# Designs tried in a protein design chat: miniprotein binders against o43075. Part 17

Target 1, 293 residues: o43075
Amino acid sequence: MNALNKIPFTRALYHFSRFRSFTTSGWIMSGHNKWSKIKHKKSANDQARSLQIGKLSQGIILAVRQEGANPELNMRLATLLESAKKISMPKSGIENAINRGLGTAGSEGSQVHFIEYEAMHPSGVGLIVEAVTDNRARAASSIKHILRNHGASLSTVKFLFSKKGKVEVNLPPEKRDSMKFEDVLDDAIEAGAEDIVNRPKEYIDEEDEGEFLILTEPSSLNQVAHHFRSKNYEIKDSRLIHIPLEETAIDVPAKDSVREDIQKLIDDLYENEDVMFIHLSILNSHFLPILDE
Below, E stands for the ipSAE of ESMFold2; O stands for the ipSAE of OpenDDE; V2 stands for 0.75 times the mean of E and O plus 0.25 times the DockQ between their complexes.

## First folded at step 9 (miniprotein)

Design x2 (at its last look DockQ between E and O 0.80; V2 from the best seeds 0.00; counts 0 for: pae E 10.7 > 1.5, pTM E .798 < .8)
Fold by OpenDDE base, look of step 9:
Structure x2 (fold): chain B 293 residues (1-293), chain A 83 residues (1-83)
Amino acid sequence: as target 1 above (293 residues)
Amino acid sequence: SPEEITDLLDKILELFERVYELKDEGVSPEEVRRLYREIWRLLLEVRELKKEGLSPEEARELRDRIQELEDKVRQLEEKLRQS
């Protein structure tokens, strides 16, 4: 059954054509790991590193609970372990996180919970706030407080989204100058991906971001990520995401006051210790930052 | 007026919160999603009118539509209290 029919070549091109020009002005960070954002706060202070290690630990625990402790089968775990290595996270901390994920850590380890908070902003932008916390009551109170401070209310907003897998990759270092987007597209088709987007280089500000975004069915995420890894791509991220539906997504123009309001809300949410990831019902927010023109 | 738009937005956000609570009280997920879609449409209309300006006629129409949704939500809440 011809794998070629799954990714209409026209769709990849269509998404590419919708990329707005990058401006150096502030952008809305949706679909980014909190631990990546903590790196951008250049306060190289011991506190920032401690917070990053804490978030990676929480991520590892969650990844192991969801898909097991084998990094060859759990590509999200593999990516988190690579990130942990990059920041020189202590091996004991990694092992403890894995053990907590497996439930084999002794009775003293506070149970970590994954929670999705759904909210509606007065602008019509829906939010899904992913939290990883050992204290559900604290997380709920704190997140609700932040939402209310920005006029947002708890709401069911999942109807504005489709759940998909996302793999972010860079080209194999040895092929960086020889591979074209068409070659990556062929690899994505072969892997059984649903879509692929090439991020403009101007939008790659984080060391943990990939040049290529591969979308998958949720059940195909690990298979697709493994396929790219087997072809020596650098896997930057592998996760399930909520993609805004095109028919209901809010188009936020550059310099719209809504952009500033949403950016402030996102910033305050990402400062919360329990918040890990934020999804927005903003058009293309999962692919590209919302730019100021 | 800007104040009227703010009042409409506050009522819409309150409806979102009330319907969110209904989700856990035994209302069908499909009915919840239906109500949210209706409220969301109103929110978008108010947002657009905030840019263009709100006429007294438009304000009345929006208030009537919000009141209809409030009545629907109240009826659901009352049914849940009686069961």
Scores: ipSAE 0.037, ipTM 0.459, lowest interface PAE 2.2, mean pLDDT 78
Fold by ESMFold2, look of step 9:
Structure x2 (fold): chain B 293 residues (1-293), chain A 83 residues (1-83)
Amino acid sequence: as target 1 above (293 residues)
Amino acid sequence: SPEEITDLLDKILELFERVYELKDEGVSPEEVRRLYREIWRLLLEVRELKKEGLSPEEARELRDRIQELEDKVRQLEEKLRQS
């Protein structure tokens, strides 16, 4: 619990205002190419599904290695298991991923590595590419190759971001008609959250994303997530993210060809089996798509 | 001119790559970060001037600043060969 019993309400209003401004003008899309969205690509459905299952498997392995195999205690694992069920990932695949996570804790089986690659695009946009791989050399080589093909260069860019925890939730089903934003604010204050953003449902993937995005200090992530679950919220996501600093975030206007160039780079990176998530130093990219459809 | 802007951007991207290679070879993290921030600020300035148009004076100033960075990187590369 945060001893200061208040939430930065002005930050929540700021993010909401910026979100509407960017979404109604043919706007930037965040670098949030969630793995469930990959299944709707124009490529073969079997290939897209196989890639998505593979990434969920790697996410489960890592989550189990970091916090254990009990979903009641490991919120990241709990959200990944729900995602796996939504795409009908075979139970044997889920069990194998959990066992591999437990085995890596015991020093047996193939080891997975979490790696962050930092890069700078010619537009001035910085990228942090999260990868989970059992082969560091392959991941490094392939990601560098993709970056070079798009004119990007490896660079130190973390100074453009702050690390935060992110919990995405929907209201308790039985209270969807009766609860108001102020009720969610009260719950966020009780949980010790740093900020809250309400996202229009038209711009989120309801299978993987929540209407409310709660920001936390990294060390408070699991505590905040459990607090919202104890209030019967539906937890859609719980993980660490890099949020672009307001002072250096890049505003990419709708007519700028940079938006298409960045999206093509992001699409190519997400097709790599080792890439899990991409953070961009684009204004509001942590909760908003970079391109309209 | 468009040709000058393209040349400036190419040089700046090459500097990012050269500094990244120095990072892997043991140059101090503080020096690497300082170079990246300088190069990044320069990239942003070129981007803004691309939108507004580039005067001969501005192009000369940018070329000089890029040369200063290239000299700093060259000195670090040379130092690593001797160590």
Scores: ipSAE 0.006, ipTM 0.427, lowest interface PAE 10.7, mean pLDDT 76
ESMFold2 (binder alone), look of step 9: mean pLDDT 83; pTM 0.796

## First folded at step 10 (miniprotein)

Design y1 (at its last look DockQ between E and O 0.01; V2 from the best seeds 0.00; counts 0 for: pae O 10.3 > 1.5, placed apart)
Fold by ESMFold2, look of step 10:
Structure y1 (fold): chain B 293 residues (1-293), chain A 83 residues (1-83)
Amino acid sequence: as target 1 above (293 residues)
Amino acid sequence: SPEEISRLLDKIWELYERVMKLRDEGVSPEEVRRLYEEILRLIDEVERLQKEGLSPEEARELRKRIQELEDKVRQLEEKLRQS
């Protein structure tokens, strides 16, 4: 075992103690079961399922555009195809999304655009809203309208963030009872990961997120994801993200009305068909939910 | 003309994306900042005129301003290519 190549035990404990300390000191822990029930109910609804299929289509389009249509070489695509299988997305819909990502002439609509909108909320929280659309003017007008309804406005905020790779995993099913956190740490170090965080299940979307969040340099994303896949981990997500810079991130206490306001804005944005991902300049927002209930 | 307004907005938002790319590359930061601010003002103006109605004179003036913005953006993009 090569201790020189792994994240020091004390550093790993710092991340976990900071996570647990933040959660305990700044959060009300009641109602954790409510999030699971709400997410399950939303996923089962026909309207929610239609939106979910649309979001998967957008994700596939983006992943294919960025890394190609071969899931052996494109881990993000592989993860999205697994999600599509879980919700029984029609194979013709999957094929259409792949073709649109490649720019095949038979796809509906014209060009597909990947756009990042930068905005500032009145609380001082910066937002990066990633969108995928075949109609630039519609997407922009809709997103701008939602932002303004919440008092937010377009503003340059990317300097509040750092670009990183994110791989989210669960333990291999066969090893779930036998693997220790130290084993996952060793695998992360071997893969060349920058950081690792273990999150409580009650605060993650179990459909799309994993218990272990692995941070990477952007250029190492696929290498790290392939390493975990080769060790039979369940890959829940693999993509580039914007991480709030810790030096400038806003620390929003639990039960603060700002958290409620931001959550309402985020919910409205995700209801928009073109919105894919939202990044916030809130301390630890890349691995913690904003609200408990 | 709703279709004409849609085409104007599509072009302005394309310029938004190009200016943000120039910002990321660090090309002429002060000129990029001024272009960004003008683009935002132009978006607001077009959206206001969409609600109030767009006259032929207003449309011509908007197209002129958009073309001037694109010329400046293209100039900065050429500076990036030459570096």
Scores: ipSAE 0.688, ipTM 0.905, lowest interface PAE 1.1, mean pLDDT 78
Fold by OpenDDE base, look of step 10:
Structure y1 (fold): chain B 293 residues (1-293), chain A 83 residues (1-83)
Amino acid sequence: as target 1 above (293 residues)
Amino acid sequence: SPEEISRLLDKIWELYERVMKLRDEGVSPEEVRRLYEEILRLIDEVERLQKEGLSPEEARELRKRIQELEDKVRQLEEKLRQS
């Protein structure tokens, strides 16, 4: 079976999804880490830095809890540690986060919890809000308040999504000018990936974003990430995500009142200290670049 | 106009879906690849024109290229129906 028959030509899908919604007005930010959003906020102020450190800390805790504290085996952790290094996060903060992830940090009161909040917006857009918190009651109260302020309600919405792995990569630095999409596609096939999307360079606002998004079965995520690492790709992210099902995903154009309402909701959610990641049942929202106006 | 760009993109999308169907129906990988590459070129051009603005002349050229692609897709679809 020829490789071309196995993988959908998702580069075109990505481009279409992007352009159908790409107006001069900012795109709905979905499927991105809160820290990336904070980074895009041009306010290089101490507050933004503090928020970034906080989010990285929470991310490290969660990564360690899920896959252990060995960055050679835990690609998500490795990526987070590189991000932490890039922003000059204090070593003590990193160590504390790792220890909290291992459950070795101090009193029972320091236990961190991963929570997914499922909600439905009046527009029919479903949301999965990933939160990492040491205070479940606070997080629940705050997130529910934000949802209610935007007319959203708690509802089961996971049926609108498929759980997948995502590996976000850049080309090997030595091959940036020589490698083609087809070469990356071949590597993705060899790795056992399900799909690959090429994000145009003009939509990569930051050095921490990957040019290629590799989709995998959840069980294959680590294998695929290691395969790309072995080929000297720069791993920018490795995580499980919820991909909207095409048959039920909402097609929201960029210039739409629904888009504006959803964007405001997402913005308010991302301002919450416990919120880590948001999935939307918007068509191809998991591929959308962070487009700040 | 934004409306013209939207129409062009919709047509390119339709053609992409048709090409994917051709792939699934057993069209040669080489032919599917050629069609896909043309789709990518069209998308890249639309991207450029969204940033720079779409002139009537550029719009006409894009429509022409899209039509040529559609003709190729149609020919392949007809061949499959005859087989």
Scores: ipSAE 0.007, ipTM 0.255, lowest interface PAE 10.3, mean pLDDT 77
ESMFold2 (binder alone), look of step 10: mean pLDDT 85; pTM 0.830

Design y2 (at its last look DockQ between E and O 0.16; V2 from the best seeds 0.00; counts 0 for: pae O 11.7 > 1.5, placed apart)
Fold by ESMFold2, look of step 10:
Structure y2 (fold): chain B 293 residues (1-293), chain A 83 residues (1-83)
Amino acid sequence: as target 1 above (293 residues)
Amino acid sequence: SPEEISRLLDKIWELYERVMKLRDEGVSPEEVRRLMWEIYRLIDEVERLQKEGLSPEEARELRKRIQELEDKVRQLEEKLRQS
């Protein structure tokens, strides 16, 4: 049985909902969510740029550890290097991150640890917090402190999730006006994807989000990413993620205080320099913001 | 005809729910994926025709394709009952 891999295809399309009005008036068309306004700040000052550099370093370390240092074979590394160029990350910083990802003995110093912290919020929402740190005790202490401040605690929650590959893409610029959905769907099928999500334009707020989210089996991630790259799609992101299982995901009503509480927790966690990614057991949280409803 | 488009989408939604039930009850991921790709194609076509207007011939073709999908779903549902 593949119950753990169930993915509701049509819930992602918004205009196909059986339990919501099909008309635009029944759609939640509120402005950008609170999180997107905060996370979409341009890196115009030193503090914001320093945080972006730190997060890119973590991303590069993880990508290299998982798939090696050759950007021609490691699409996630390639996209991260493109992002690093956009914020003018120093070449020495990039090389240091690559070396730390390789775990080269005697090259640059402290051992780097890749850790997933599992936690439960009092609301019943599970969290997986991915961290990269050179000091496990510090990372554990700081992340536990943040969790405690929000009433959450470490707890086993991975059973609430399924591991999948995610490729975020934009249409090729030259083809944006001429490509049909069927063309993108055909490319996804040819690549061996398991699902496609057409992200509404108002929810494309993060740098790593695209017009389409392509879901894959974990082992197919690079194959699918390379296929889309070969078709001249712009790759915004390519990585493994934890998606919430439909049968246990929390479907919290819009404007519920639980969503606001979770957003505050997420904001505080992302301010921690060791935190890379956060996954939530909230329905559709892998492609929708938690506060926009 | 917004009401005609809405009826077509409601039927496609019904078939989506039935396909998800087949997945839950053990139909192979490959067969589920094939059915879901056709569902995506149907939704895209209905939305395109909503924008361009739905002719009687186009409505008949869409209903035929939806019926063909339903026939496949029904066949798989019957196979599960016999098993």
Scores: ipSAE 0.055, ipTM 0.585, lowest interface PAE 6.7, mean pLDDT 75
Fold by OpenDDE base, look of step 10:
Structure y2 (fold): chain B 293 residues (1-293), chain A 83 residues (1-83)
Amino acid sequence: as target 1 above (293 residues)
Amino acid sequence: SPEEISRLLDKIWELYERVMKLRDEGVSPEEVRRLMWEIYRLIDEVERLQKEGLSPEEARELRKRIQELEDKVRQLEEKLRQS
């Protein structure tokens, strides 16, 4: 089967363009590096920095648990370490996170847990909230409280999603001016990617986000990430994600009250120290840009 | 005008959906790739011009390119109906 037959060319770009035409000011933040948003929220605030460091620490722990402590083999870990370096995260904090991921960190009380909370918003938007916590009871209580404050309730919603790999990349610095989208597409095909989206530059945090979003089968994530790395792409993120199924995904217009409500819910969730990532059953939400307020 | 740009984008995306359908109907990957390439180029160009402004000349050229693409898509659609 010719690799070209497997790439559904990106319907996601269409929705991006459609949303771009209406208002630059109103995108739902979903499926992106959440520490970048925290950085944009008054980076001068010690609380925001602390939260960012905490989330990076949790991310490192989880990455190490899943794929080991070698950043040459673990692309997710490599990206997290780079992010940690950019924000000048203390080396001791990074080392502690790695050690916790390896299970070498001391007492039973230091055990980190990965939890996915499934919830339904009154609008019909389903949420998967990924949390990493050393205190399940605290995390559950806090997340449930936030959900309740926005009228959301725990509910099974995974059926609204398909699990995929996502790799975010920037062009090789040396080819930034010469490389065409066709070349990136060819590389994606060669890598065994399922899809590729080019995000508009105005929706990219150049420091923390990739210009190209590459979707993969879950089992192919590492292979695709390594392939792009071998071609000198800058890997900005590599993770498993839940992509909304088109059949059941909600199309939320930029000026819709639902969007505002969901954005507030997302913001409150991301302010929680245990929350790592949020998936929404909103059409193409995994590609939606982070808007700086 | 912003309205003209919106119309052009809408047409390009319509063609995108038609090409995707052609793919699903068994058009050669090579032909689909060529069509998609042109679609992406048109999108990039329209988005650039959205920021810089769209002259009447640029608008005419875009409309011409879109029409040429539409003609190619139509030809493939007709070919599939005859097969």
Scores: ipSAE 0.005, ipTM 0.236, lowest interface PAE 11.7, mean pLDDT 77
ESMFold2 (binder alone), look of step 10: mean pLDDT 86; pTM 0.843

Design y3 (at its last look DockQ between E and O 0.03; V2 from the best seeds 0.00; counts 0 for: pae E 13.8 > 1.5, placed apart)
Fold by OpenDDE base, look of step 10:
Structure y3 (fold): chain B 293 residues (1-293), chain A 83 residues (1-83)
Amino acid sequence: as target 1 above (293 residues)
Amino acid sequence: SPEEISRLLDKIWELYERVMKLRYEGVSPEEVRRLMEEIYRLIDEVERLQKEGLSPEEARELRKRIQELEDKVRQLEEKLRQS
């Protein structure tokens, strides 16, 4: 089957139209990196800064563990390092995070663990909570406590999701005014992507988010990310994600009590130092932007 | 059992980390790609079986495939240490 036929033009348009309908629903921060959420918090107090540095450190550790320590080859690491520079994260902290990601931190007690917690909310929304921690027992206790406070419980929920690659990109700066969505779609097809969504500009933080979300097969993630980079796209994120299955995904309206309850749960989880990413079994939640209220 | 699935996933992710390290230690991009493709296939299979249930036979087959992958990774790691 010719790689060129993976994204039917009709499917891209359909997803684009659906995405626009969901952006109006006011869903905040499903499927976003925790550090970006903290950046949008207006309270630039020392505690928020410390938490932000901690999240970037954990993100760097995870990125290095997953894709290695070369920012030329690891797009996620490159973006995290840029973010770390913007907030004036100490160089020693960055170096320590890289070294911990490489597993060169000598003592058994300094080992960082990646853990996925699966939970079900009483609304029927499933959650996969990605955590990066040097203390599994602490992380488990804290995350379970937060889940319980919102009526959620640990439960197998991966059956509600499909694993995919996601690449977030901005247009090449030199082509920002000339390049059309059709051109990006062609590049996505050429790269071997599965789907592409264009985010509305009003919902994009140009510093931390990509205008285009490219979905891939998990095995194609790196190939697609490198293809876009070779065409001078600005890579904002590159990761594996859990996409909710359409058949079982919950459709939550913008002004629903369930939305408010889930948002509070997400907020409390993202305040936890070990939590890095949250996946929700909410329809199209993986495309929802971070909305600054 | 959920515990067996968790153990299998833990081992697969360990191998993922080891393969990603090899990428930066001079292993050919093509060999790394092949190993990563196998890792992704294993993750997909374990996630499928997490939904459907894991039989003792399927668990044995997964353990066998994981061991074969680990042996390949170990051989590459040893080759790099001799280089």
Scores: ipSAE 0.000, ipTM 0.208, lowest interface PAE 13.5, mean pLDDT 77
Fold by ESMFold2, look of step 10:
Structure y3 (fold): chain B 293 residues (1-293), chain A 83 residues (1-83)
Amino acid sequence: as target 1 above (293 residues)
Amino acid sequence: SPEEISRLLDKIWELYERVMKLRYEGVSPEEVRRLMEEIYRLIDEVERLQKEGLSPEEARELRKRIQELEDKVRQLEEKLRQS
């Protein structure tokens, strides 16, 4: 009876239908699955790995500072630790990041700052760039320089977005052939989720992304994530996001040169060591991989 | 000098962060936009003077404008504490 009080079935289906809309014009990636492409540049493998380790370290520091060092209680940390293991991040690096998050006397490095830079691309696409840095002047200067190279400028754009929780999951490994969408929908309703999106497997990187994206109220993020974990789902990501408001979101620009410039801007930003995540005011940009070349 | 310009930019970006926090804590979007407009004008002016050279008189004027902006931000932060 409690599941009925959390999300009415009609409301969940309505939100799911709205996010299911898809065009053949392509979509701009929100960015976090792009790092798998770095593996195709053999001559840069050490630099790409070093960048990924650095960003995982910064993410772990921030997650520990926000919710503590116990991964059983801190789902964001648990997800980051799983990512660190996938790229064979050294245990000493993981321990250092946790200690820095706790502020212990044996930890290395300066305090880190979480910053959200708001920007507008000339096409009318708004960006929110999440950064974690120990040097605010360097981060600001670098990010502004990248933005200006693409004709973008710092501008207030958060009014184009709504804050939500996002949990990305894959089915329990032993049940991937037997479970249906309706089973996942029932679990999402029981967990108190706001919405669910089933993404086609050809549009996701299964190593880094989940087939099912669960949207939550921000305050329910950990509760929903732990519910899916208790059902043995594989949690691929658990974080707060800025999702585009439908009223002001735009479809991907039709011109190839504009789409390519936005993708290049995103790529350039992600090559910056301080940039952690990028939100775009493009409809469905959080759900679909867009440029795979 | 390059070091002086770096200090000016660091202060302006610190104010940027503080203004964005005011927005999340309930300061009106119109008030935030007004503050952000001044921040963007200051950033553009500092960058222009970085390329053209910064005179002692220009540096004093920029420091005064930054201080005035910081005073406005402090006033809003204090109002949030009192409410």
Scores: ipSAE 0.005, ipTM 0.291, lowest interface PAE 13.8, mean pLDDT 74
ESMFold2 (binder alone), look of step 10: mean pLDDT 85; pTM 0.836

Design y4 (at its last look DockQ between E and O 0.48; V2 from the best seeds 0.00; counts 0 for: pae E 9.8 > 1.5)
Fold by OpenDDE base, look of step 10:
Structure y4 (fold): chain B 293 residues (1-293), chain A 83 residues (1-83)
Amino acid sequence: as target 1 above (293 residues)
Amino acid sequence: SPEEISRLLDKIWELYYRVMKLRDEGVSPEEVRRLMEEIYRLIDEVERLQKEGLSPEEARELRKRIQELEDKVRQLEEKLRQS
């Protein structure tokens, strides 16, 4: 069976049509890293900046531990380093994070842990909360407290999700005016991607988000990311994600009380220093942009 | 005592992180799910009892359940080391 048939053209169009239906209903901020959320928060005070630097440091440590310290081979690291440059993160901080990821930091520096907390909201929405922390007990207590304040409880919810790779890209700058969606689709098929979605321009922050969201098998993530990079696409994000299963995903209308409740929960979780990413069992939530309110 | 509840919670969270590690090391999703469900039940029970008070009998039962869970976690950890 020819590898070229993995993305039916009909599926890309179907997902695009669903995206347009969500634009009219309003977006919830889900499937985004804490870095992006903090950047969009208008209160760029010194504390927010410190928190951003801290999160980037933790992200760099984790990326290096998982896939090594070479940004040419580790696309997640490359994106984090670019983010670090944009906020003028000190070079010493970046170097220290890389060294901690490599385990070469000679200081008794607290071991950084990656943890996924699983929770259920009373609405039936499942959550996977990714945390990166040097203090497991603090993280557990704080995250559980936030969940409880919103009526959510710890529960096994991974069965509501499928693990996939995600690559977010912008068009090559030199082809921005000439390249069509069909060309990007061809590149995605060639790369061995599973799916592709074009985000509406009105919902894209050109600084932090990609115009195209490419889904992959988990084992193909790096291959697909490298393929797009080799074609001079701007890689905005590259990570493993949990995609809600369509059969069990909650369809939450934008003006529903459930949406407001979930948004408040997400906001409070993203304010926590250890929280890095949140996955929701909401239909198509992994495609939703961060909207500047 | 509040101290006993704190000790029980600390042990349960220790087991939580051990099970997460087992998951990352390739333990079957079904076995991980069963272990996590028991952990969540234990957390909820201890937190309920933190508000209501912990009797000596309830404390003994919780310690027994935690020990049974720890024994299962240890067995899985040993199996992974031998593989």
Scores: ipSAE 0.014, ipTM 0.343, lowest interface PAE 7.9, mean pLDDT 78
Fold by ESMFold2, look of step 10:
Structure y4 (fold): chain B 293 residues (1-293), chain A 83 residues (1-83)
Amino acid sequence: as target 1 above (293 residues)
Amino acid sequence: SPEEISRLLDKIWELYYRVMKLRDEGVSPEEVRRLMEEIYRLIDEVERLQKEGLSPEEARELRKRIQELEDKVRQLEEKLRQS
């Protein structure tokens, strides 16, 4: 039996701080930026807003099914409700999604299915595409079609990843000028987090992303998120993710044609109404935001 | 024929979901891999036949393969319940 290695929290921060200092290359946009991509499309139209509302509805249904309808106890639901508020989602739509999550289960048309599609891009980058759908045939057909258009194919790729919890936070507004990384690290240790990553503000979309990325064991996700909320941190995201294993992750340079191909694939997948989130086997794809160019 | 192809795909994706659940509950990685590979082959074949047309003989063969897959999935699900 091998002894388990204990990695200090500061090692992950040192890793990102060092990369920030040494790298002029950009990164491919990660999948956690999906709402920002939809919201900032210049062809604003009723279809784009309807797509965003539909995805929020599906997210709310799943969140309520998994952890209940009380946003004080269900941090994923709380963040989804804040997103719904930002786009003025109708209250009737929100209530309907919550009711569907609470379980008029067993009726046709009230069922929603969470599905992970595993795929491989010709570059060797693996994808895990999270979908929530009430029509599995439609979702399967459309997602496979999008993959095929980009030369990608369904393939088993989960072995390239490790499942973790992720909480993205910003400092409490009243403490922004007075708190230091060491204070955030102390809070993460108290919460029982596995790791913490500080991301430079130049590399994040502040509307949808947090400066601090807190990694957790999957079972600790809600406890860690609750701890940070209790200390008045702004919670930007709380979810389970598939983090690429570092030893097999692909480093895709910012000016490589592979980056453009993968970005286009990701954009096309996010246009699908059933696609909720995409995980990539690209080095640091969950820790460092993908820059445009 | 389009309705039958849709029904076949619905069933295959139902089995996909059930296999993913078995993976999460600790079924052997080798068994999961075998099931997933058959699922991917079935999806590809049904979609090919969607474009080419589905004969009664081909529909019968696909239903047989899907049933065999479902039987394996049920066996593994029962094994987990008894554990």
Scores: ipSAE 0.010, ipTM 0.450, lowest interface PAE 9.8, mean pLDDT 76
ESMFold2 (binder alone), look of step 10: mean pLDDT 87; pTM 0.855

